# Designs tried in a protein design chat: VH-VL binders against Probable DNA replication complex GINS protein PSF1 (gins1). Part 9

Target 1, 191 residues: Probable DNA replication complex GINS protein PSF1 (gins1), of Dictyostelium discoideum (Social amoeba) (q54hr6)
Amino acid sequence: MFTKTAIELIKELRGTDSIPHYNDTSIKATIDEMIALYEDLIKTITEHKEQKKEPFYLQHAITFHNSINRDKRCILAYLNERLNRIKEYRWSSGQSLLPDQLKERLSQNEIQFFSEYDKILTEYNSKVGLDLTIDPQPPKELYIEVRVIKELGEVVLNSGCTVNLNLNTTHFLKRSDITNLVKNGSLEHII

## First folded at step 1 (VH-VL)

Design n8 (framework fv_namilumab)
Fold by ESMFold2-Fast, scan of step 1:
Structure n8 (fold): chain C 191 residues (1-191), chain A 123 residues (1-123), chain B 107 residues (1-107)
Amino acid sequence: as target 1 above (191 residues)
Amino acid sequence: QVQLVQSGAEVKKPGASVKVSCKAFGYSFTGYYLHWVRQAPGQGLEWVGWINPWSGGTNYAQKFQGRVTMTRDTSISTAYMELSRLRSDDTAVYYCARGEDYYILTGYSFDYWGQGTMVTVSS
Amino acid sequence: DIQMTQSPSSVSASVGDRVTIACRASQSIDSYLNWYQQRPGKAPQLLIYAASSLQSGVPSRFSGSGSGTDFTLTINSLQPEDFATYYCQQSYSLPYTFGGGTKLEIK
C-alpha cells in the first residue's frame, strides 16, 4: 500500500471550509506506515550491506525513502492547514474562548496553539491599543528531517526504536530524541 | 538518568496559595511537555494540566481553571504549579510527569514521574 | 469528558497467578490508552502505552490489549513486587482521564 491514508487526510481538509475532527486514526496509521517503511529500509540496508552497489538494492532504498518523505509532507501539510484554519477562526470570530463543538474537533496541541495565539494577540492589542496581527508562537517541531554529519552507528531512541545513524544518511526523527545530537553538531537539521 | 525532583511537603490554611516546583534532569527540558497530576489520600489520579516548557503555553482542566497557574524557568530546567484559594479538598499528593503529548506521534504517555509533593490544607 | 471505568476495583491473587484487569472508555479512544503501576507510597510508573506497547524496562509478563472502548492489562505470572494499584488512562482527548484504579492484593 502507498500513502493512501496520508492522501486522505489532505482530501478531508479540501472537502470542507471548517475545521474537521482531528483525525487521530489516520494520522496514527500514516505514522505507523512511515515507521514500518523506515524499519523495512533499515533492515534491507543492513541485510544487503555487502551488496549495496547493486541496482536492486539502490532502487528499493530510493522507493522507501521517497515514500517516507511523501507521508511526512502530507502530515505536515495537514497539520499546517489545520493551524491556519484555527488562526482564521480566531481572527474572524474575535473570541478568546473556543466553543465546545470546535474544541472537541481539535487535538491537545491545537487547543494549546489557540490559547498561545490568543494570548499573544490579546496582550499585544492591550499594550499597543491597536488591532495588529502577530504571528503565533509556533508549536514545537515534533519530527524533523536530519542528516548525519558524524558517524554515530546504531543508536537506541527513547521510544525504544533503534536507528543506524551512519555518516551522510537522512532520517525523519522526533526532535526531542535528537536535540543533543543536533546541538553538538552530529546531526544537521533539514527544513 | 532521566529524573524529576519536586519540592518538599507543604501545609497551608484554607484560602492560601501553594507553589510546587519540579526540576528536570537528564534530558532536554524544552523537548517534552510537563503535566501535573494529583491524588487525594486513598483516591485515584486526577489530571490538573500541562505546560509546554519551550513556549510557556499551558492547558488546565476546567475544574482548576482560574485557580491554577503553571510556569517554568528554562535556565534552571524547573516547572512550577501554583494553586490558589486552597480548600480542604485540595489536600493531595501532587505529581509532575513528563509527557509525550504530541499529535503526530503514537506514544501519548507519562513516561517519567516526580516523587510527589504532599500538600495538606487544614486549619 | 471521557469517563474511564476499571473492573474489578480489587483483586486477590497469589504469586504465579495470571491476572487480568479491564478498562472501559465511555467513548472510542482508538488505541490511546496507557497503563500505570503505583506501589504503596510511590509515584506511578508507566507500564504500557498505546494500548499494547510495553515500556522499555518493564518485565515481559505485562501485556496490554484492546482498542476502541474495551482494554485489558494482563500479568502472566505474578511476582511479589506486582502487588500494587493499577490505573488505565486515556490520552485521546483533553482533559486526560484515569480509571478508578484496581488494587492487586495478595490472598
Scores: ipSAE 0.000, ipTM 0.440, lowest interface PAE 15.5, mean pLDDT 79

Design n9 (framework fv_namilumab)
Fold by ESMFold2-Fast, scan of step 1:
Structure n9 (fold): chain C 191 residues (1-191), chain A 120 residues (1-120), chain B 107 residues (1-107)
Amino acid sequence: as target 1 above (191 residues)
Amino acid sequence: QVQLVQSGAEVKKPGASVKVSCKAFGYTFTEYYLHWVRQAPGQGLEWVGWINPNSGGTNYAQKFQGRVTMTRDTSISTAYMELSRLRSDDTAVYYCARDWYSPGLYFDYWGQGTMVTVSS
Amino acid sequence: DIQMTQSPSSVSASVGDRVTIACRASQSISSYLNWYQQRPGKAPQLLIYYASSLQSGVPSRFSGSGSGTDFTLTINSLQPEDFATYYCQQSYTSPFTFGGGTKLEIK
């Protein structure tokens, strides 16, 4: 019952094929739920310690343990999926530099992970005299920052996600989802 | 049981580098983050950065970027903080501290501190 | 960076007094606030974590309260060993900033 916040993290990632803003609020809320579950267990044991209800205490401990493990798995799944998307970006872009707009969406740990992953790839490529992340074909999922020049309202992207493209708003989207809108002047590509 | 033991006091000249160690006892070294916090004489506490002993990953306060390097050796349960291009205002006691759950949650055990004096 | 402001910077009190120290964050940090005690020449020691949770082994006369931007540390009945400097620290986001400290001294 306390896993609703943790499940929300996973649903957020499933709802988009981009790298969304790091949801520190929901992660901390999930940790808060885990702490609350643990404190409730301690309170239950303390309140009933003199009642001689041993099987009751063990059953409560097992239930709380399972709830905490579920929340922990959700957080790990969320973090691991984000790291996989960061790896995919490095391989597809071939670049050692994170764009500012993507950097704004990542946690400090994720920015550091990118740097470490890049270093490993760069070192390996240096040893073999080749850049293995350079693909002669254009990257499938190159992300760009765009500004809405013409009011478009609600638009369904090829990924199935719906975005609200209101006049003068800015968005970080896959180039493939918006090529025609940039080409016809509805969206302006910015740095 | 749980204890963090730091290396002894250091006296350095401006422009030199210093490397402080922090050895962990009584827990699994790779399961907790380690933070470094400094305190200049008569002043408050200032966070320097953290290291994840499991991955070797680090995060530094912007003020120290380019001058600080944090490393660890899992075989001896020891973390290191190296500060380069020392200035007189780097004179401080440097502490290591253990962290639980995620970086920054709380620092439950602290080392005894290492006095680093930078003088000409 | 989140700035942490403590008040007062120093407070004079007698053994047996009830002392309250305040800490204010420049933005909401939910309950991600810790309190540390530092005695002269010693390393800081964790007293309270997550705004109101008492660290194991810390005397029950210490308590914390607050959420969002305003927090307080209370010492219910001051003992001689409590004369020290107290620091609040936000654990909401990096960099993990500390308050300026409150020195608790004998009246």
Scores: ipSAE 0.000, ipTM 0.439, lowest interface PAE 17.3, mean pLDDT 80

Design s1 (framework fv_sibeprenlimab)
Fold by ESMFold2-Fast, scan of step 1:
Structure s1 (fold): chain C 191 residues (1-191), chain A 120 residues (1-120), chain B 111 residues (1-111)
Amino acid sequence: as target 1 above (191 residues)
Amino acid sequence: QVQLVQSGAEVKKPGASVKVSCKASGYTFTSYDIHWVRQATGQGLEWMGWMNPNSGNTNYAQKFQGRVTMTADKSISTVYMELSSLRSEDTAVYFCARGLYDYWSGFDYWGQGTLVTVSS
Amino acid sequence: EIVMTQSPATLSVSPGERATLSCRASQSVDYYGSSYLHWYQQKPGQAPRLLIYGASTRATGIPARFSGSGSRTEFTLTISSLQSEDFAVYYCQQYNNWPLTFGGGTKVEIK
């Protein structure tokens, strides 16, 4: 019951193959829920000395523990998955610069993480005389920035991603999902 | 065409482990989650968990936590579900099913099912 | 977890008649205007087949005689003019909350 907001974070990730907008509101709501649960537990502990309702107290403590752990795991899973997608972008793109559209979807900590990850990878590559992010074959997961040239409306892509491709809007999408739309002139690749 | 093809039937003794495979074809393997659902004889459907083949992330139903492991091999577009410490209650048909990332369109393609029989 | 309850457990219908199947969730399965509820059909010895997703959208290849309705906690699957091939077990599923849960099923059989 108390973990609804945490589950919503996971549903956002399940609902997209890209990196969605950082959901600060739901993360804060989940943390507030955890704080409220903790305060309720403290009140129960403080009050039970008169009543000594041991079986019900134990049940309450177990419920609290499970709820906190679920919320914590959901937040960590959400954050870790986002970091993994950021790492995948760096490896597949080979670029040290975040596109503005992608950057707008990241938290400040995630932008900093990308910069630190890029720096470490670049320093390592320069020292060993290799570029580990260069693939002889095109990356399957490469994302590109596109502008909608012809109104397409709501489209379900091959990856299962649903996007609103309205005239003159810009999107950062998986190349494999939109190659045909770029080729037919519906989308324009932005360099 | 989109297909999910599972490994063949298994007979196991109590306490053993079973590993069922689910080979995907006809779509981009990393774009969809794979879910595992089981069905005991004469019973309904029971969700076990899912795996994201792109990230390797998994989420298991609490009932199976500690006994189930889901893995993926991107090179052969195959997901595996391993269930350990088998009991007679684990006798069931095990299905893999495909789920979308961005649209709530349910499990649109299913494997044919793998019968796992646990007997002494 | 969200408990899904289907009724009736068995429904006896003659070919050409209408069948209505109910599914109730212990809490809302809606999320920002969408219902994360799906319907599946299963025949003995076969894998389930997706019929309806999002409470009311027919899956690809599903005949127009199948329709879904409902929101929040109360959902209905309707089969108008039942055909011989429609005798099967039907399951509802919620996808709104972890863990995902299915109803116990409704068996549609010949009267």
Scores: ipSAE 0.000, ipTM 0.418, lowest interface PAE 22.0, mean pLDDT 79

Design s10 (framework fv_sibeprenlimab)
Fold by ESMFold2-Fast, scan of step 1:
Structure s10 (fold): chain C 191 residues (1-191), chain A 120 residues (1-120), chain B 111 residues (1-111)
Amino acid sequence: as target 1 above (191 residues)
Amino acid sequence: QVQLVQSGAEVKKPGASVKVSCKASGYTFTSYDIHWVRQATGQGLEWMGWMNPNSGETNYAQKFQGRVTMTADKSISTVYMELSSLRSEDTAVYFCARSLPYEDWYFDLWGQGTLVTVSS
Amino acid sequence: EIVMTQSPATLSVSPGERATLSCRASQSVYSSGYSYLHWYQQKPGQAPRLLIYGASDRATGIPARFSGSGSRTEFTLTISSLQSEDFAVYYCQQYSNYPLTFGGGTKVEIK
């Protein structure tokens, strides 16, 4: 009932706070697994038609339903988390243009989503005569991608957010939250 | 202080219902599933089911289908487990435990346990 | 549906000795390079505590003397030099399939 491919997709995403490269391969693999589960159900029913009494049929239908729902939930969770990170970038950066580095990691649909989200937010800010994506703090906060060089474990940042800084993991964090960790050599700015 | 704190011991008669609470603190309540696991005196651990506090999704072990209900109250970071039609064999310590919903389903944080005694 | 069998039910060892605990699954819990098997420690009157996840990874704060190994259906928890605080009941758990299931436990007691 559990699809290990779908779980692996989510694990990959959860290993970083950055917006990683869109994993088209794993998404397609998960969809292929869903198709295979459906084909297996049909084959089982067809080969055992004389055993298609309610208990036998019901059990196989339940197993199929649970497996499909698991895969579906994992894909939706993966896509939704990526969209949330894109929204957070727009709010924190205050920028209407995606950097090329970030753009190469997004799917075409995600690039389109950013464009539409930016348009809505820009129009609203224009109507109320202010920019709601600008931090109250005078210095503009930028997010940067960093790699953990020294094991730090769970760290509470100045903003109050907690993050797990495990050796060799990559994160997309506010520069102001991690300035001291970059300076002391615990984190390395990527690029 | 990352912790799960459960309600106090209960004594119930056969046929009654019991509702045990599990209050989370020190972490993002909606980022983890809460599972319920019971243990009869001197016996092993038995998984009952899980609930996702963010979505409200539940999954119950077949043995408890029709008797167990898991709910959450986000405003107080609390999950509830209600078990109905109690029998003597339901006498056990009931634990809540957290896991990540789409990761490994290991339980890295547990409540202290709630003793439910079913007797006449 | 997966039945987890632990052996022995009780293991008597002296402090400083090596303890080896076995866990056997009725079906494979290994897939795509990962073992969906975890180990927990439980002391009297306390909740279980995570020791090992994914058959071999130690949980946060768990001493190096605890190690896990195994594949497919056969798994082992090893305590290389038993300390007084290690006397407890140990449970294995699978999460490969619903319902999630635990082994019957191995009680490690002082000789």
Scores: ipSAE 0.000, ipTM 0.439, lowest interface PAE 17.1, mean pLDDT 79

Design s11 (framework fv_sibeprenlimab)
Fold by ESMFold2-Fast, scan of step 1:
Structure s11 (fold): chain C 191 residues (1-191), chain A 123 residues (1-123), chain B 111 residues (1-111)
Amino acid sequence: as target 1 above (191 residues)
Amino acid sequence: QVQLVQSGAEVKKPGASVKVSCKASGYTFTGYDIHWVRQATGQGLEWMGWINPNSGNTNYAQKFQGRVTMTADKSISTVYMELSSLRSEDTAVYFCARDSPEYLWELGYFDYWGQGTLVTVSS
Amino acid sequence: EIVMTQSPATLSVSPGERATLSCRASQSVSYYGDSNLHWYQQKPGQAPRLLIYGASTRATGIPARFSGSGSRTEFTLTISSLQSEDFAVYYCQQYNDFPYTFGGGTKVEIK
């Protein structure tokens, strides 16, 4: 049966959540199989070009066509899944440099892809960091640091919270709870 | 660099014949079928037929059967389409187009087109 | 012969909008999972240009905003964010059965 080598590439990925060694041997074998199938297809077409789409001709050509497409789909699925795992590593690690142990498992093209993806991600993060309105963070904090400059003792704030505002103590309180106390000079805002 | 270059515009009288050429370059001429498609002014595309340049075998749409002849000259990589007994309704731009690559023979499509040849039939 | 019907005949859209063009075949144009259905773009005074073949595969050099889908008898061409150079007539074509036939075309014009 054709395509066994290509199917094994997919099975290898299903057996692990990590990025396994780039299977150059199986990829080369799959490509060689596709070339052999393509050569058989060309031979069939050359002998039967004038009978293209004739019922009897189509019966023989279907197997080659389907096998080539299966091999192609398997290689693309294998390569795409590896690239997805490389992207996942970049997101989870936050690292711009590939560890030697991981680099050893990647193809040269995959190493290049990591570098390009890192550049794109770094640029995106830089741009997003300048826009506080994109919904990455809650609204700006309404809490401020204050120092008590007039002894107030135990105070019940508008929110219902009870706090001991003793002279020279510092507190982190909701601005709305202490606006009047700051305005009248009882509390000093610490920047 | 694949190219299909067609002959220049023609003006013919009703009842005459016209022969349009399509010169191929940039690929193996005998490896690809050539189709002919015409388009009347402001109208859609109409498939006329195809020729296998290697075998010389042809297939024509029923509407043109008996009036169209397609031929190929391997020595100059040129396909010809001759339409006889011309009528005013034959006034159209005639295009040659290359069929898909051999490895996609089951999935035929027109990947490269000639620039078109305007044939005007008037008295 | 297989009759190819395209709708709408004319589609008016603004730049940046999505355009969806439909093509219906009178009989199935699918062959073992593959559809012999292709899309061409034609600008005034020019030869047609291959956009999509096999219902969903973009031809070489065709921007990613063009996508095709469908099978059997129902097919669509989608332009996700229309640009000024995309205003043209679009034709679908079947290559499943002889004689090969084209749809009547959909003209995409500025709103």
Scores: ipSAE 0.000, ipTM 0.441, lowest interface PAE 15.0, mean pLDDT 80

Design s12 (framework fv_sibeprenlimab)
Fold by ESMFold2-Fast, scan of step 1:
Structure s12 (fold): chain C 191 residues (1-191), chain A 120 residues (1-120), chain B 111 residues (1-111)
Amino acid sequence: as target 1 above (191 residues)
Amino acid sequence: QVQLVQSGAEVKKPGASVKVSCKASGYTFTSYEIHWVRQATGQGLEWMGWMNPWSGNTNYAQKFQGRVTMTADKSISTVYMELSSLRSEDTAVYFCARTDYYSGFYFDYWGQGTLVTVSS
Amino acid sequence: EIVMTQSPATLSVSPGERATLSCRASQSVDSSGYSYLHWYQQKPGQAPRLLIYGASTRATGIPARFSGSGSRTEFTLTISSLQSEDFAVYYCQQYENWPLTFGGGTKVEIK
């Protein structure tokens, strides 16, 4: 089959905004490269013990160290970006269950991460009596009183209405028109 | 399964060259170094050198410097050891062996050995 | 180069007895808290087999009767209650410095 380099991991992510198939082959190959470089470094150090302070000894050690750090950074960047996209999916979807199509593209550790992240969000929302990842729907009220926390100026609401949301002003608005602005912290619901 | 499979026995005349192969399977070929060790009949083990399949780097024992060449073909996961200017003293079984880096550079798997006979 | 000396050259023991094999390095083979000393077993017509690595760690699948000890320059391989399959030649090897070197071997034979 095909062994890809550390750079190919990053290229896969740049080609899409979705979560691509977990590339265990390239990750394994990159880790194997790092281990092989470490092995070479230790052997070089043991062979040149008398020359620890010599420029040529240090040059070899620095070269191996830089190669290992390059590969390490690439793996960490790849894994961290995938975790960030998993978090974004949880926030954007508001769902606690992974679709099979997405689940097949994640590693076992990433599936576990999603589960733990979901539990934390669910527990927090339960304590405050609100699901922060789902747009609120009031069962007995249509309009709410809000205060502008961040200057927004003229805003066209989802309903098509225009309103001036100036800093520290108070308004009575249809909740569905301003759910995103309350959710992102621009407006504060006055209790 | 991890395996190192070597080429078959060779009979050569003094002054000739021999090229022994070692085909790896069951692991990531470029992640481990391959060493060559020989053993004359009834004698001990003698280290010849190593090859890193990923980097192409080699390191040969002084005794063989100038006569031995170690190469790797990544496409077929095979390492080669070529010894030139053969003498009767080079009659031996030649082994390839893999190093394990996790706990300090030891030979965890060995090839079955290749007998090279240099006829008088 | 680091010279590895094994003693005795030949050790005659009876089945069920304890065998103790020695390996001496001409200079320390320890570095960064690790001993770059390994033991291999070789039977006639076969490739060597890893027994002990890092002076004292048994390789996978090696029976508990094999144990290693030592540090720096003095190392010992001990085989308790020798079995018939243990009669072989044993080699110590250092990976501390290039060139890599092996001891001359200790042949363990039936008394």
Scores: ipSAE 0.000, ipTM 0.423, lowest interface PAE 20.7, mean pLDDT 79

Design s13 (framework fv_sibeprenlimab)
Fold by ESMFold2-Fast, scan of step 1:
Structure s13 (fold): chain C 191 residues (1-191), chain A 123 residues (1-123), chain B 111 residues (1-111)
Amino acid sequence: as target 1 above (191 residues)
Amino acid sequence: QVQLVQSGAEVKKPGASVKVSCKASGYTFTSYDIHWVRQATGQGLEWMGWMNPNSGNTNYAQKFQGRVTMTADKSISTVYMELSSLRSEDTAVYFCARFGEYDLLSGYYMDVWGQGTLVTVSS
Amino acid sequence: EIVMTQSPATLSVSPGERATLSCRASQSVEYSGSSYLHWYQQKPGQAPRLLIYGASTRATGIPARFSGSGSRTEFTLTISSLQSEDFAVYYCQQYYNWPPTFGGGTKVEIK
C-alpha cells in the first residue's frame, strides 16, 4: 500500500521529462502518514497483547511494516529520479552553471548535488583529455532574410566573409551573424 | 534494576508435580509477558510457553499441553509454572524470561532472564 | 516450526583471536528487511543473556567486539577479539513464527 501523497509524487514525475518544482509539501505529508501508520500499528499490538506472539498477529504487523517500507521506497524513488534528471541535464548541457530557472525548481540538497557531480565530471573529463558532455551535433544554423533599414556599408561577419549592407537591399544571412543588427533596428527581418 | 528471581532447586519423584516461582521487580509486572524455557543438562534451550500476568492468558507449547499450567499472583508480582506427571526426561533447569516491547525491526526477544531453577526427577 | 541449526557445535579459539559462529534457519526469518533472529550468551551455571537482537543490533551493555550479520536464512555472530569472559555457549533464536525456536548452540572454548 501507498499513501495518496506518495502516489502524487510519482505521478508528478511521470507527467514531465523536465525537472519539476521540488514537492516538499507532499514529501513531508508522506513521512507524516508513515509515522501515523507506525503509531497505529503499535496501538493495535498494545491492545491485543495476549495475541502478539501468535503467527497471525505477526503477519498483521508485517503487513503494516511492508506498507511503511513501500512509502519509504516511493520517496527514495522520487528523490533518486530527480537526481538522475539533474545528472542528465549536466551531461547533455555541458554547463557547470545552473540557470536561475532550473535552480528555482531544485532543493538546496539538489543544488549541492549538482555542484559535486559537476566537479567530479569536470575532473574526470580533464584527465581523459575530452569533454564527454559536449554534444557533437551543432544546432541547426538558421538563415533569415533581412532588409537594410540603416546604411551599414561593408561588414565583416564572424565567418570572415564581407557583405555590403546598403540601404534598402535584402540579404539571406546567418541569424547569429546579424542578431545585434536586427535588434538595434539596422536590419529588418522579412518573415 | 529489572530482575526476575526464581525459587530454589527441587527434587521430585516420577509422577509428582513441581511448581516453580518467578518473582519480578523493577518494572510494571502487568505490562510484560513472562516466558518459560527449560534446558536439560548439556542440551539446548526449549520454549515451554508464556503467560500474560495482567489478563491471565496463557499459551503453551503443544508438547507440554495438558501437563503445564502457568499462573500469576499480582499482589506479589510472581508468575508460577507448574509441571505435572513428572518423568525423568523433565530433569532440567527451568528459566523464566521477560519479553520486551514489540519492535518492528526485531519482533519479540527475551531481554531479562531469571537465574534458573534446577528440577531433578529421580526415583 | 522453524528449525534453527548452529555450526560448529564447538569452536576452539585462543584469546585475542576472531570467532565466527553460524546460524541457519530452515526457512526465511526475514520480512521487508527486518530479521526476527536473536543471539543469547550463556556462561556455565548462568542464565542466558541477550546479546544481539534483530540479527545485528547489540543489546545494552554488550561490548563492541560482538557483532551480528546475515539475512533470510543465514546469520553469523562475530567476536572480533575474544576475551576470557567470552568463553560460553551462544544460542540463536527466531520469533518470526510461533513457536519461538532456538538453535542447538555453539560452545566457544579456549584452545
Scores: ipSAE 0.000, ipTM 0.468, lowest interface PAE 12.8, mean pLDDT 81

Design s14 (framework fv_sibeprenlimab)
Fold by ESMFold2-Fast, scan of step 1:
Structure s14 (fold): chain C 191 residues (1-191), chain A 119 residues (1-119), chain B 111 residues (1-111)
Amino acid sequence: as target 1 above (191 residues)
Amino acid sequence: QVQLVQSGAEVKKPGASVKVSCKASGYTFTDYYIHWVRQATGQGLEWMGWMNPNSGNTNYAQKFQGRVTMTADKSISTVYMELSSLRSEDTAVYFCARDLSWYGEFDYWGQGTLVTVSS
Amino acid sequence: EIVMTQSPATLSVSPGERATLSCRASQSVDYYGTSYLHWYQQKPGQAPRLLIYEASTRATGIPARFSGSGSRTEFTLTISSLQSEDFAVYYCQQYNSLPYTFGGGTKVEIK
């Protein structure tokens, strides 16, 4: 079916607040699906040229175009959300080095993106004589990756947001919301 | 392993109908289109049409339109090709072939079914 | 419909020699940067066997001595160092336009 593999990519992101392992297999499968759909559209258009069935041609062109665009949007949403989480990590951590554990979860392009983003921020901060990634007030948006090592179920954070902290799931949460859970051993800080 | 097995040879009189079967095994039956191609004695290959086993959709060559019907039975992974109003020039070996329909790659073929139309 | 013309009708070659088979389409079989042209081999009493798809890509299990080339309307199938099992009839097929059509075939026989 249309978008089947792309939907699995989005489900993976919604299942965690952290940066999961890059799903190269599903991305390649989704791209292959898009290529197959595009080739099927081409054959359908070619068939209708011979039969001169204009209404059917338009119907098929619209349907396949929409399916391909949905797959494309899903891949872009997946990749963009991962890049946003990477940017948030850089802003929250104030760190120019990627920890090995995080690095192994990123694609080569994502590692390069981090390096480029870090370089731009570092050069700008150097030029204006301050570090914009370090909040001078108590940190508000400092996020860390954590793994649940003790089943907690549904938990309401002090921000009012609810998260489902199931055993062995990973999350990218505000440090202030989970300091006590890390301290008591319910969550493990992943770097 | 992928295999397409066709029904046995048929002898028909002019004006009759023939129904040839093609039983698929070794793959997911509904994932691939099945094409029918015939070959008259001493002649080349002639495409007749395709059937999508999942949807039941078909596309027939104009030459056979009105005489050919392609159907599928998902419960036994079998496609059928029925040709009516038989003429002597319909005497041929009829092949079914599996295709990744967007590529046109006929990667697996049935062994062929000889249909003889004679008085 | 697109008419496929193969030449020569019969090609006589000795084992170990090179065979070059031609296929011409009455109009272009290229679309979206791809040539929808395939080559099949058929031996007496057998079903056809896919050799080359999309003009130049060898099918799974096909020996390296088989190669395809061409685009638009002019295509060739080359068999380098012909072996005894290569004596057969070869068909080209276009998949760009309905109805899908085959060439008349080239019979490769021993000299």
Scores: ipSAE 0.000, ipTM 0.422, lowest interface PAE 17.3, mean pLDDT 80

